# VH-VL binders against e1svr5, part 8

Target 1, 216 residues: e1svr5
Amino acid sequence: MDEQEIREEVALAERRATLYWWFASMLCRELDSDQLNTLCSESGRVLLDALAEEPSLAPGCQKLRRALAGVQVLATPQLELAADYATAFLGDHLGSAPPYASVYVEPGGMMFQHPHQQMVQWLQQWQLAVSFDGNEPADHFAIMLDLMGNLVLKGVDSPEAQSAQSALLAEMLPPMRRWVTQCQRQPGFYAALAELLLAFVSLDQTLIEGEFSLAQ

## First folded at step 4 (VH-VL; framework fv_ogalvibart)

Design b9
Fold by ESMFold2-Fast, scan of step 4:
Structure b9 (fold): chain C 216 residues (1-216), chain A 121 residues (1-121), chain B 107 residues (1-107)
Amino acid sequence: as target 1 above (216 residues)
Amino acid sequence: QVQLVESGGGVVQPGRSLRLSCAASGFTFSSYGMHWVRQAPGKGLEWVAVISYDGSNKYYADSVTGRFTISRDNSKNTLYLQMNSLRAEDTAVYYCARDRGYLFGPHFDYWGQGTLVTVSS
Amino acid sequence: DIQMTQSPSTLSASVGDRVTITCRASQSISSWLAWFQQKPGKAPKLLIYKASSLESGVPSRFSGSGSGTEFTLTISSLQPDDFATYYCQQYNSYPYTFGQGTKVEIK
């Protein structure tokens, strides 16, 4: 009985970690052609269908699909998504929503605030390297999601890692909600992805807290 | 709150067709996969078909493949089962049931009350 | 197709009894198993999902256990409302399949 329970807990952890890393891979840089082709393939359709069966995830999945369909009819779909990434997250314009927690924790909107400092400490504590560009602020949501995936897998064997999952979610969710609101001002692929991500992370927090019930 | 109401059942001759409907209320119908499950009088439950939240994926039990078609109209919050070439062995109460997905939630967490289909000469 | 076999097919019990129903899958389904209760003339009701998770609103006397191919539903202290037919159901792979049912009758 204990043995079967452990195996099922490992399977759940692997699935949760895979989704965290999937979102991280989509946010850390522009999608390349292989990523876009995978999303538009049968496997991408099956994944989004499965996620959309959860009511809290369905709106994000539907918007993501519409955004994908919109760019697929263009002459250069991948380049259009790269431009969408730049418009949403980079550059000097009022519609930009930089994907860094520090920007959204305080009214000042400044980089390198508490979430960055906290992430530097956690990455050092868990002996994890930054998953992309060496001088990126450590509170990039993709880095936070990557750490979450690692903590989920470590949590199978470590009570400390289980506690760290809750702490990271508490640090990440409030600024993520504000970031998603900003992203929604400019509809598109990344706005839909951000919305789906927030829905997933919120659902995952409910599962960890033992309050999961989509019927409620 | 959540309610599923089947309709369209009745007595029908072998070889004919019926269309069953399942009206959904109290939840965001367009976010859920939906199933049809049947039960012959005095017998157990038999899964019939499933349709994904957007209608793009459908799967059927071997016993009904090629004869039954599952569909949905999300604008009307309604699930359908078109039943063609009906046989005596299709006689059953037909239930619609909601599917909350694989990893995160309960499966078949709500069922309708059922509608009786009797295939008899 | 994955075949689901329940045992016993029928059991007689008294109020207050501990009753156990088993369900066997013809191949591994991990923990993708649900248990349903059905009373005569009524639709089935979900009791347990993912082998051991109790559905909201279901009394704590119901519990599920198992994974892979062997699963158990237990009612720790049978109540009058529990005389019904119980079904296991796998949702690991298409087609979804139910056990044949276990009827819990008054002794």
Scores: ipSAE 0.000, ipTM 0.433, lowest interface PAE 13.1, mean pLDDT 83

Design c1
Fold by ESMFold2-Fast, scan of step 4:
Structure c1 (fold): chain C 216 residues (1-216), chain A 121 residues (1-121), chain B 107 residues (1-107)
Amino acid sequence: as target 1 above (216 residues)
Amino acid sequence: QVQLVESGGGVVQPGRSLRLSCAASGFTFSSYAMHWVRQAPGKGLEWVAVISYDGSYKYYADSVTGRFTISRDNSKNTLYLQMNSLRAEDTAVYYCARDRGYLYGPHFDYWGQGTLVTVSS
Amino acid sequence: DIQMTQSPSTLSASVGDRVTITCRASQSISSWLAWFQQKPGKAPKLLIYRASSLESGVPSRFSGSGSGTEFTLTISSLQPDDFATYYCQQYNSYPYTFGQGTKVEIK
């Protein structure tokens, strides 16, 4: 590859990694006041507008933007989002959509199944989370997205990391599709975020498969 | 082939109105944010306004806020700029420009040829 | 608003010269900066995006660097086709803002 192609690949990898980590940060815990303020700032609006320029991401961006506008008119927006997080992802009832891949691929919706074991193996292989608490499910979508961000950046110089990106996407996408469908049963900020996330990951898989070329 | 063609420019008196159009072809217009950028004769570039892919979000430069309105008709692949209460300092070539998208990074990758607006008595 | 300041406003150069144009943002814009070339009577042309990414079809003699508040555009060996006005532009936040321009003239 020439110098221009290398630069384009690096820039794309940085944008992809940034998005994976951004989604991971939004899913790993309740949105804090700093994250909410950033999303509601001009910088956050620019980010959502930029993402909306991708046709497959536009519907998710619009729903997320509308959800933010709805929360901003309430007396305690951050606490309302914390409640939305708890309703969407916490609890033991039919309306909850726990963000763990094992729940959506294994018979009976059990945690700590194959996706968890696969993730533990990958985290150890890539020497990430050296102080990882083995008592927590490693197949939380936020953890999977965080690993993707790391693999995307490593993939610039590593064919092994490039292969690992494809393997992780193949592991993550099927349970994510079911999880998003379940999230959509209770519309809100996190349902919109989950929809946007699925659209992004699906688009990213298409890019990795070589449907697009930045150099030509 | 991506193409943007501006029209609607001309000579107009201060305080009057003018509407600019930008006809887009060669890409899925409804998926892209669009901008207006102007350039006064012999001067530099000044960003004027943006409209999101679906028209739900708009932002304007302070110099035109309250006087100019950006809009789009995705069924006609056309971007508009309604200019009211025109002033001599609005005299410029007006360009429409495409914002390509986050994953690729290049923005304003295509510009129209420009249309000249002259506000003069 | 983020203010963009270019230097120099005008520079005189000869074919084969190394030319450097600088751009400073009044606050951090990360890498969300583009460089455009404009020839008389024509629309601007994108050269560099995201501070250092060369747009397809742009000659490799053009390069960009910098992050945060300080950015540079370099033309390693000036060609006759490069005599033009160059603009930096931040796209970190609205309103988008351009530098005042740098005119590269024949010495």
Scores: ipSAE 0.006, ipTM 0.468, lowest interface PAE 9.6, mean pLDDT 83

Design c10
Fold by ESMFold2-Fast, scan of step 4:
Structure c10 (fold): chain C 216 residues (1-216), chain A 122 residues (1-122), chain B 107 residues (1-107)
Amino acid sequence: as target 1 above (216 residues)
Amino acid sequence: QVQLVESGGGVVQPGRSLRLSCAASGFTFSSYAMHWVRQAPGKGLEWVAVISYDGSNKYYADSVTGRFTISRDNSKNTLYLQMNSLRAEDTAVYYCAKDRGYLYGSHAFDIWGQGTLVTVSS
Amino acid sequence: DIQMTQSPSTLSASVGDRVTITCRASQSISSWLAWFQQKPGKAPKLLIYKASSLESGVPSRFSGSGSGTEFTLTISSLQPDDFATYYCQQYNSYPYTFGQGTKVEIK
């Protein structure tokens, strides 16, 4: 591969990793005021416009924008989104959709199942630390997305990291599909975000399994 | 290496139907959105329709909405355009085109077929 | 729908000339614009995407600039192989729309 082709692969990997980490940052905790202001700024508009150009991402982007427009006319937009986060992901009430893969892989919805054990092994294998308490399940979707971002960057010059991307997506996508279905029981910002995330990860899986060369 | 080949064009009477096919090779067809673009004789380019990589999302130009249907069969690496209620104004060379994709520097048509001529005449 | 207007519609030039083609959008399209080259009887060829990014394999004499509503395609030193029709296309929103085309012909 020549230098131009290498530079293009690095740029593509950086864009993919940035999107994985962007989703992870919005799922790992409720949005703070700085995150909300950035999302509603010109840079946030440009990002959502760019994502919406992809036909499979457009529906999620449109729903996310509607949710943002809805809270922006309220007196305390950040607090409204914090309440949406709590309703969507916290507690054990009927409408909750905890963002942990283990909840969605087996009947009974239990924590610390196979996805947690697999993630512990992968984090150790790739020598990665995460900014979570040691008692937090390792299969939180935000942790899985953070690992994907790291593997995407490592994949530019590592066949092992490329294989690991496929393995992680195979572990993540089935429970994520069930999680998104559960999120959709309570329409709102996080339901829209979950839908956009699933669409992005599904598209990304087809791209990493593809063989198209940017350089021809 | 990479190729798109259209087929199915021909002469057809107004009000009738025609189905176009586009056979893809040399790239992972199932990973990219696909478009149809047409060009009337001696005129400019007109975008017709798009279909997402998995076939779940479709958008059409206003001039063909309700009459044309875009579809794909990823197992056969083939894109289709079903054209119903054809009008003289639909006379054009029809090109299939591959979407470059957002992550590859945004949506532009990086690969084109050579086109198939559709003539709607009485 | 977003209307794309190119100017000029026809341009006569000699080999070695600097050629400039302008494309205007009826509303802001940010940088979501591509430029295509089409020779008689052939399919269009992508030259530039995202207003200024040169497609792989396209000669460096081609360049694009602009954002918002006004865009320019420049050929710094026209070669014989460059006599063709050039189209701009917005992909900011559906339906995607093309300019009318600019024919670059020999003087």
Scores: ipSAE 0.015, ipTM 0.572, lowest interface PAE 7.0, mean pLDDT 85

Design c11
Fold by ESMFold2-Fast, scan of step 4:
Structure c11 (fold): chain C 216 residues (1-216), chain A 122 residues (1-122), chain B 107 residues (1-107)
Amino acid sequence: as target 1 above (216 residues)
Amino acid sequence: QVQLVESGGGVVQPGRSLRLSCAASGFTFSSYGMHWVRQAPGKGLEWVAVISYDGSNKYYADSVTGRFTISRDNSKNTLYLQMNSLRAEDTAVYYCARGRGYWYGPDYFDYWGQGTLVTVSS
Amino acid sequence: DIQMTQSPSTLSASVGDRVTITCRASQSISSWLAWFQQKPGKAPKLLIYKASSLESGVPSRFSGSGSGTEFTLTISSLQPDDFATYYCQQYNSYPYTFGQGTKVEIK
């Protein structure tokens, strides 16, 4: 492999990591006005256009754009998205889909189970800077996505980090598929975001392992 | 208002031990990750260690791994740094700093203590 | 470890000047970069976090930009209070690392 190929590999890893962190930032809490304005700006359009060039991501991008257009015509778009976040991820109503892996792998939907313990071990192993303000469980999908971004960058020079990417995807994808299915019970911005996220993570797994993740 | 006050610094001989304390007030100490950062006289800043909000996770700079231990007592709103096997290159002002950031993301330092000087000399 | 390199190490400026300090990371750190100001005998003070977010209470003449590996701190109109040493710091991964510092001194 020549110098140009090495530079291209590094650039790809940086783009993959940036996208994992973008999804994490979108999922960890309600969008603020700056995030919403960025999504609706030229840079947001360029990002979604680039993602939509990939056939497996195009449907998710289209749904996300339709959801954004829908809230932008309302008097208070950011407050409408905050309400969508609460409906999708908070409370105990039927349409709620809490974004924690433990909820979708453990009997009874309990938090702080095996995925949380596994994530705590991985964060310690990889010496990653993490703040858990508000005592959030470590298996929140946003935290798992943040770890994935870091492992992608480390994977350029580390076979161990490459193996860790595969292990994390194997831990994350099964509960994520169930979570995304549950998110669809409340159509809206976060349901569309969750669908796009699953398509991206499934594609990424295929690229690094040669396996396809099947939709539920 | 937020205050961090370091204490425990002093002059100590090489090979000895010293324990630093950082007393926190004006915020819910148990909700924040805490860090130690040092600065040798006339030199730049060097990150030393971090402890998670609940004390379950800790990380150290390679230069202090195996010699320094970070700990906290949330009931007393106090952060500690136990420094063993001290070397001349450990001579520095030691600052405690509060970590703040997105819960999923890494901590940045929004408040610092005044610092406490540790001098390791023979 | 991620190495942070600042330039220049020292710069001389006059009140009212536009001052620019650059920080380079040895590998991508996304936007996980902070800028600090330190005056002699004092603890560092946070100015900018997440590469471009101005900390509450910091004057609007301070701004940050950049992502990935190249970052800039700008002081649009230097004031007497701004003569100090400035540090960039990555907080993407452990260990956290600081730049070597840039001393802004009177011309």
Scores: ipSAE 0.000, ipTM 0.490, lowest interface PAE 11.8, mean pLDDT 84

Design c12
Fold by ESMFold2-Fast, scan of step 4:
Structure c12 (fold): chain C 216 residues (1-216), chain A 121 residues (1-121), chain B 107 residues (1-107)
Amino acid sequence: as target 1 above (216 residues)
Amino acid sequence: QVQLVESGGGVVQPGRSLRLSCAASGFTFSRYGMHWVRQAPGKGLEWVAVISYDGSNKYYADSVTGRFTISRDNSKNTLYLQMNSLRAEDTAVYYCARDLGYMRGPYFDYWGQGTLVTVSS
Amino acid sequence: DIQMTQSPSTLSASVGDRVTITCRASQSISSWLAWFQQKPGKAPKLLIYKASSLESGVPSRFSGSGSGTEFTLTISSLQPDDFATYYCQQYNSYPYTFGQGTKVEIK
């Protein structure tokens, strides 16, 4: 690779990692006022405009903007989003969509299944601590997305990290697809965010598979 | 090396249909969005349509909405433009172009050579 | 739709000249603007993306600047290979739109 190609690969890795961590930050807890204000600011508009440039991400961006505009006109927008978070992720198993991969890989929606065990192993292998509540099951989608961001940056210099990205996506995407379908039963900000997230991760898997095939 | 080769252009009467193809090689076609852009003789560039990497999302210029359909076959590394109800104003050289989207910017420096479509009686 | 207007439509210049082309958007497009070069009978070539980022392999004499609604393409020292038509394109929102083009001709 020449110097320009190296610079482009590093820049791409930084953008991919930033997006994984952005989604992780949006899912790991309900939005606070600072996060909401940032999302509604010019920088948030620029980010969503950039993502909407990609045709596969544009529908998700449009839905997210509509949901955001809808809560922004209310007297307490942050509290409305906190209520949306609780309805989407903290309710019962029939009316909510808990954001854990284990819930969507086994009949009955059980916690602490294979995805949790696999994530514990990968976090230990890569010597990474969870970036939020240490009591969360390791297969929380926010933790999986955080690990992806770290693997993307490590992948610039490490074939092992590149392989790990593919393995993590293979573990994450099937349960994420079922989770997003369940989120869509209760429309709102987090359902729109989950849809945008799935579109982004699906795109990234295609790009990674293309990169590894092209490299070979 | 990256190559895009358009074909299917020709002379066609107003009101008829024509299908353009763009054969891609030298990269993993299925990971990239693709565009059609046209240029009337002696005129400037006009964006026509885009299709996402997986074919799930499409956008069109107002001038062709309802008449043109963009599609792709990732198993054949081929992009298509189905042009129905052709008008004299559709006369142009049609180019296909590669788009990676938000990750690396909208285009690489990769356009096809173009294929001429002439709509005349 | 976002309308893109270039000025001038045509300019005459000599080798070694500094050439500036302006592009104006009918509404804010942040930095989502690309510049293309087209030579007679050839497909367009990407020069600059995100208003100011130089595409790999493009000579450093080309530079872009601007944000919002006003953008410029500058060629610091015009070379014989630079006589061509230049187009700006916004990619802030669909449909994507091009400027009408600026033809750079030899004096």
Scores: ipSAE 0.000, ipTM 0.439, lowest interface PAE 15.2, mean pLDDT 83

Design c13
Fold by ESMFold2-Fast, scan of step 4:
Structure c13 (fold): chain C 216 residues (1-216), chain A 121 residues (1-121), chain B 107 residues (1-107)
Amino acid sequence: as target 1 above (216 residues)
Amino acid sequence: QVQLVESGGGVVQPGRSLRLSCAASGFTFSSYGMHWVRQAPGKGLEWVAVISYDGSYKYYADSVTGRFTISRDNSKNTLYLQMNSLRAEDTAVYYCARDKGYTYGRHFDYWGQGTLVTVSS
Amino acid sequence: DIQMTQSPSTLSASVGDRVTITCRASQSISSWLAWFQQKPGKAPKLLIYKASSLESGVPSRFSGSGSGTEFTLTISSLQPDDFATYYCQQYYSYPYTFGQGTKVEIK
């Protein structure tokens, strides 16, 4: 490849990693006022406009924008989103959709199953895990997305990291599809975000699949 | 608004014990790992200990291992540091700090105001 | 343990100046580095995490760069509120370690 092609590949990797980390930041805990203000700012508008230019992402972007407009009409938008987060992800009721891959792999929905064990191994392999004894569920979708962002950046000059991207997507997408279906039972900001996330990750897998097709 | 308030500091003689508390408010305390960080007068920051969100995991700096014990009570939104066998070099302002979370490498996003511990003879 | 070394230990600057502070790790920490600001008598505040990510609510004049073993914090146009001590901190592995601090004082 020439230097221009290398520069374009690096730029694409940086954009992909930034999007993975953006989604991770939105899922790992309830949005604070600063995050909400950023989403509603000019930079947030520009980001969502750019994403909506991709046909597969446009429906998710529109739903997310409508959800944001809906909460902004309310007296306390940040508190409404915090309540939406708790209802969507933290409840002990059947309407909750806990954002852990293990919940959607096993019929019983048990945490600390295969996705957690696999994630612990990958975090250590890529030297991203600190010296914990594994007592935190590593299969939270936010953790999986954060690892993906790191692998995307490393993948620019590492064939091993490129292979790891494909393996992580294969591990993440099936339970994510079931999680998104569960999220859609409670329409709102996080249901829209989950739908947009699934569309993005699915598109990213297609891009990686395309790279393999071009290589062969 | 996230708030962390340390208490329990004071003047103690070498070899004695002191227990520090950190009262948390404005966030779901039980969802976050917590740390203790200290700063000797006029010196830099030194990491002391960590405890996971559920209290099942703990790690200590070598300088305090065997003497200090970190614990938490999620029902009271309170973090503790039990300090035994205190030495002059333990003199410092002690801060509690919130762990951003595993996904972000567990950096500190909020700190308390600190509580001064003076070990003198 | 991973040792963190900052340079310079002290610098004098005027409002409007561009200030750069360097932090070096004794081994590779990837991008697992945070920058904190501490004002006299106050607790540290997070400015930058993951080497280059600006914490929410932190002014855009602050930026971070670097990876592996060498990192830089830049303040593009120093404001009166920026006279403080700055610390880098690795959170790659336990024990977490801090640099010795860089004091930015008025010229």
Scores: ipSAE 0.000, ipTM 0.430, lowest interface PAE 12.7, mean pLDDT 83

Design c2
Fold by ESMFold2-Fast, scan of step 4:
Structure c2 (fold): chain C 216 residues (1-216), chain A 121 residues (1-121), chain B 107 residues (1-107)
Amino acid sequence: as target 1 above (216 residues)
Amino acid sequence: QVQLVESGGGVVQPGRSLRLSCAASGFTFSRYGMHWVRQAPGKGLEWVAVISYDGSNKYYADSVTGRFTISRDNSKNTLYLQMNSLRAEDTAVYYCARDRGYFYGPYFDYWGQGTLVTVSS
Amino acid sequence: DIQMTQSPSTLSASVGDRVTITCRASQSISSWLAWFQQKPGKAPKLLIYRASSLESGVPSRFSGSGSGTEFTLTISSLQPDDFATYYCQQYNSYPYTFGQGTKVEIK
């Protein structure tokens, strides 16, 4: 490819990786005040406007904006979001949707199943593996998204990394669809975020399969 | 291998400004959040500021808010700390530290050697 | 701000001793706590993250435990290389805060 085509390919990979890591950062823990302020600022508006240019992402962006507007009328928006995070993803009550792929692939809803084992293997393969302790399930969606971002950047000049992107998406998407359905039982900020995430990852899989470009 | 090298420290008068730099090598700098942590002579560690991997999010300790600005240039693999309105209590060794990333929770896995800032008249 | 308090501030020990350092948070930080080792004139080094996870390359004699507000760092059999100052650090919320440090010195 000529230099312009190479620059365009790199720019697309950087945008894809940035979005994977952005979603990972918002799922790995409660939003802090700076993350909330940024999301409600000009830069957050620009990001959501850019994502909404893609028709498949527009509904998710609208729902996320409505959720943000709803939280902003409350006395302590950041604390309400922290409570929403805990209710949505933590604890053992019936309304929670733990963000681990293993929970959504087996009838028992148990952790440390196939997706965890597969992720441990991939982290080792891509030299991101360290000593694992039993308190860190490797199939947390934030960890899977973080690995995806790494593979996207490596994929610019690595056919092996390109193949790994497809394999990771195949592992991640089916449980993510079930997780999002569970999240939707309790509408709110994180349910909207999960829905936007699923739309993005689904779109990205289509891009990898060659059906269309994110730039469209 | 991961290396972080701070520079820009020195002796400055109260009320003046100083800019610190941290040069990163041995890893993909644009992938990681970065922090500044300081340590006054003979005292413990104090967290100063953080910047996200893309520069979009920043947070500061109350003691430096409004006076210090954290920034980064990913094209140069360099982290910066602009320090304005310096006070005697800002005297410390300043370390840059790498955030492990989104892996379950960020923590400092690598630190630079530090650069000494002395604020005195 | 979350205040981190370590005890003891100074500990005298001999090679082979079991030493335990305690860290207390002024409010719950779940498991979002790291332990660092610092030798004079050097930068801190990560030992333990997420309260109990041992960093790669760190000797197995180091271990961490606890959650919520009470945490401990244990060195099961102190070695000459372990005489240093140890710091706990919460990363549950900004601003990140450190304990005041525990100096482990030769008896």
Scores: ipSAE 0.006, ipTM 0.433, lowest interface PAE 13.2, mean pLDDT 82

Design c4
Fold by ESMFold2-Fast, scan of step 4:
Structure c4 (fold): chain C 216 residues (1-216), chain A 121 residues (1-121), chain B 107 residues (1-107)
Amino acid sequence: as target 1 above (216 residues)
Amino acid sequence: QVQLVESGGGVVQPGRSLRLSCAASGFTFSSYAMHWVRQAPGKGLEWVAVISYDGSNKYYADSVTGRFTISRDNSKNTLYLQMNSLRAEDTAVYYCARDRGYWYGPYFDYWGQGTLVTVSS
Amino acid sequence: DIQMTQSPSTLSASVGDRVTITCRASQSISSWLAWFQQKPGKAPKLLIYKASSLESGVPSRFSGSGSGTEFTLTISSLQPDDFATYYCQQYHSYPYTFGQGTKVEIK
């Protein structure tokens, strides 16, 4: 690569990593008031406008905006989103969609908790600490997305990190597709966020496989 | 090769209307947000308006809100600016600019050559 | 609205000089700042985006730095082609706003 190609790869990596970490921050816990205020500000609108420029991301962005508009007219918007989080991701009833890859793997073809075991190995290999407490399973999608962001930045200078990006996406995408399908049974803010996330991660996989470039 | 070509400028009297067009080629127009930016003679740059890739979202500078309308026709790869109730202070070269997007690259990565609008009595 | 202020408004320089232009935002814009070059009668040309990223095809003598509220554009060795007006622009939030411009003119 010449110097211009290197600069373009660095800029793209920074944008990809920032978006992975943004999704991780949205999924790791219920939205607090500061996150909600930022998302509803002009800064948040600019971000969603930019993401909607990609046709595959536009439906998710539009649904997120509708959900935000809906809760903003309620007396306690943050508490409504917290309730949506609990309904979508917490509890042990069949209608919840816990955001853990292990829940959605095919039992007949894979070991129980395989994504968790794989993630523990990768976090140790790459010597990365996560912001979650020690009781959180390592296959939480937010943790997987956080690792992905780190691998994207390391991938600029490391063929091993580039290979790890492909391996992590191969591990993450199949259960994520099933998780998103489950989330869509109960439309709302987090169902829209999950849909947008899947669209982004799928787009990113095609980019790293060389089918097209987000910078072009 | 990305190209943006503005047209529709001219001399117009205060209180009248004028419509600007920007013809786009060399890229997938329907995938990009588009902006209008103006520059009064001898002055600096002033952002005017933006329209999202599908036309569903629009934002305007306070100075033109209620008077100007941005629109697009993706089937014709064309961006428009309808300018109503024109004032002397609207005299400027109007540029069409492509917003490459926050995640895809820098904003205003390509500009047209501009079209001059003169509002004079 | 976020106000962008450039300094100096004008500067006189010779070929080979190191030129520095500063841009200040009235509130934090993180790194959401671009630099443009404009020659008389021409449309602006993007030089730098996200404060420090060099646009494809722009000579390496151009560099940007800064974050938050203070930013700089540097031309390490001024060339004849670089006599122009330079603008900073924040794209942190709408409305997008530009600095007033810095004219780099020959001594």
Scores: ipSAE 0.005, ipTM 0.440, lowest interface PAE 12.9, mean pLDDT 82

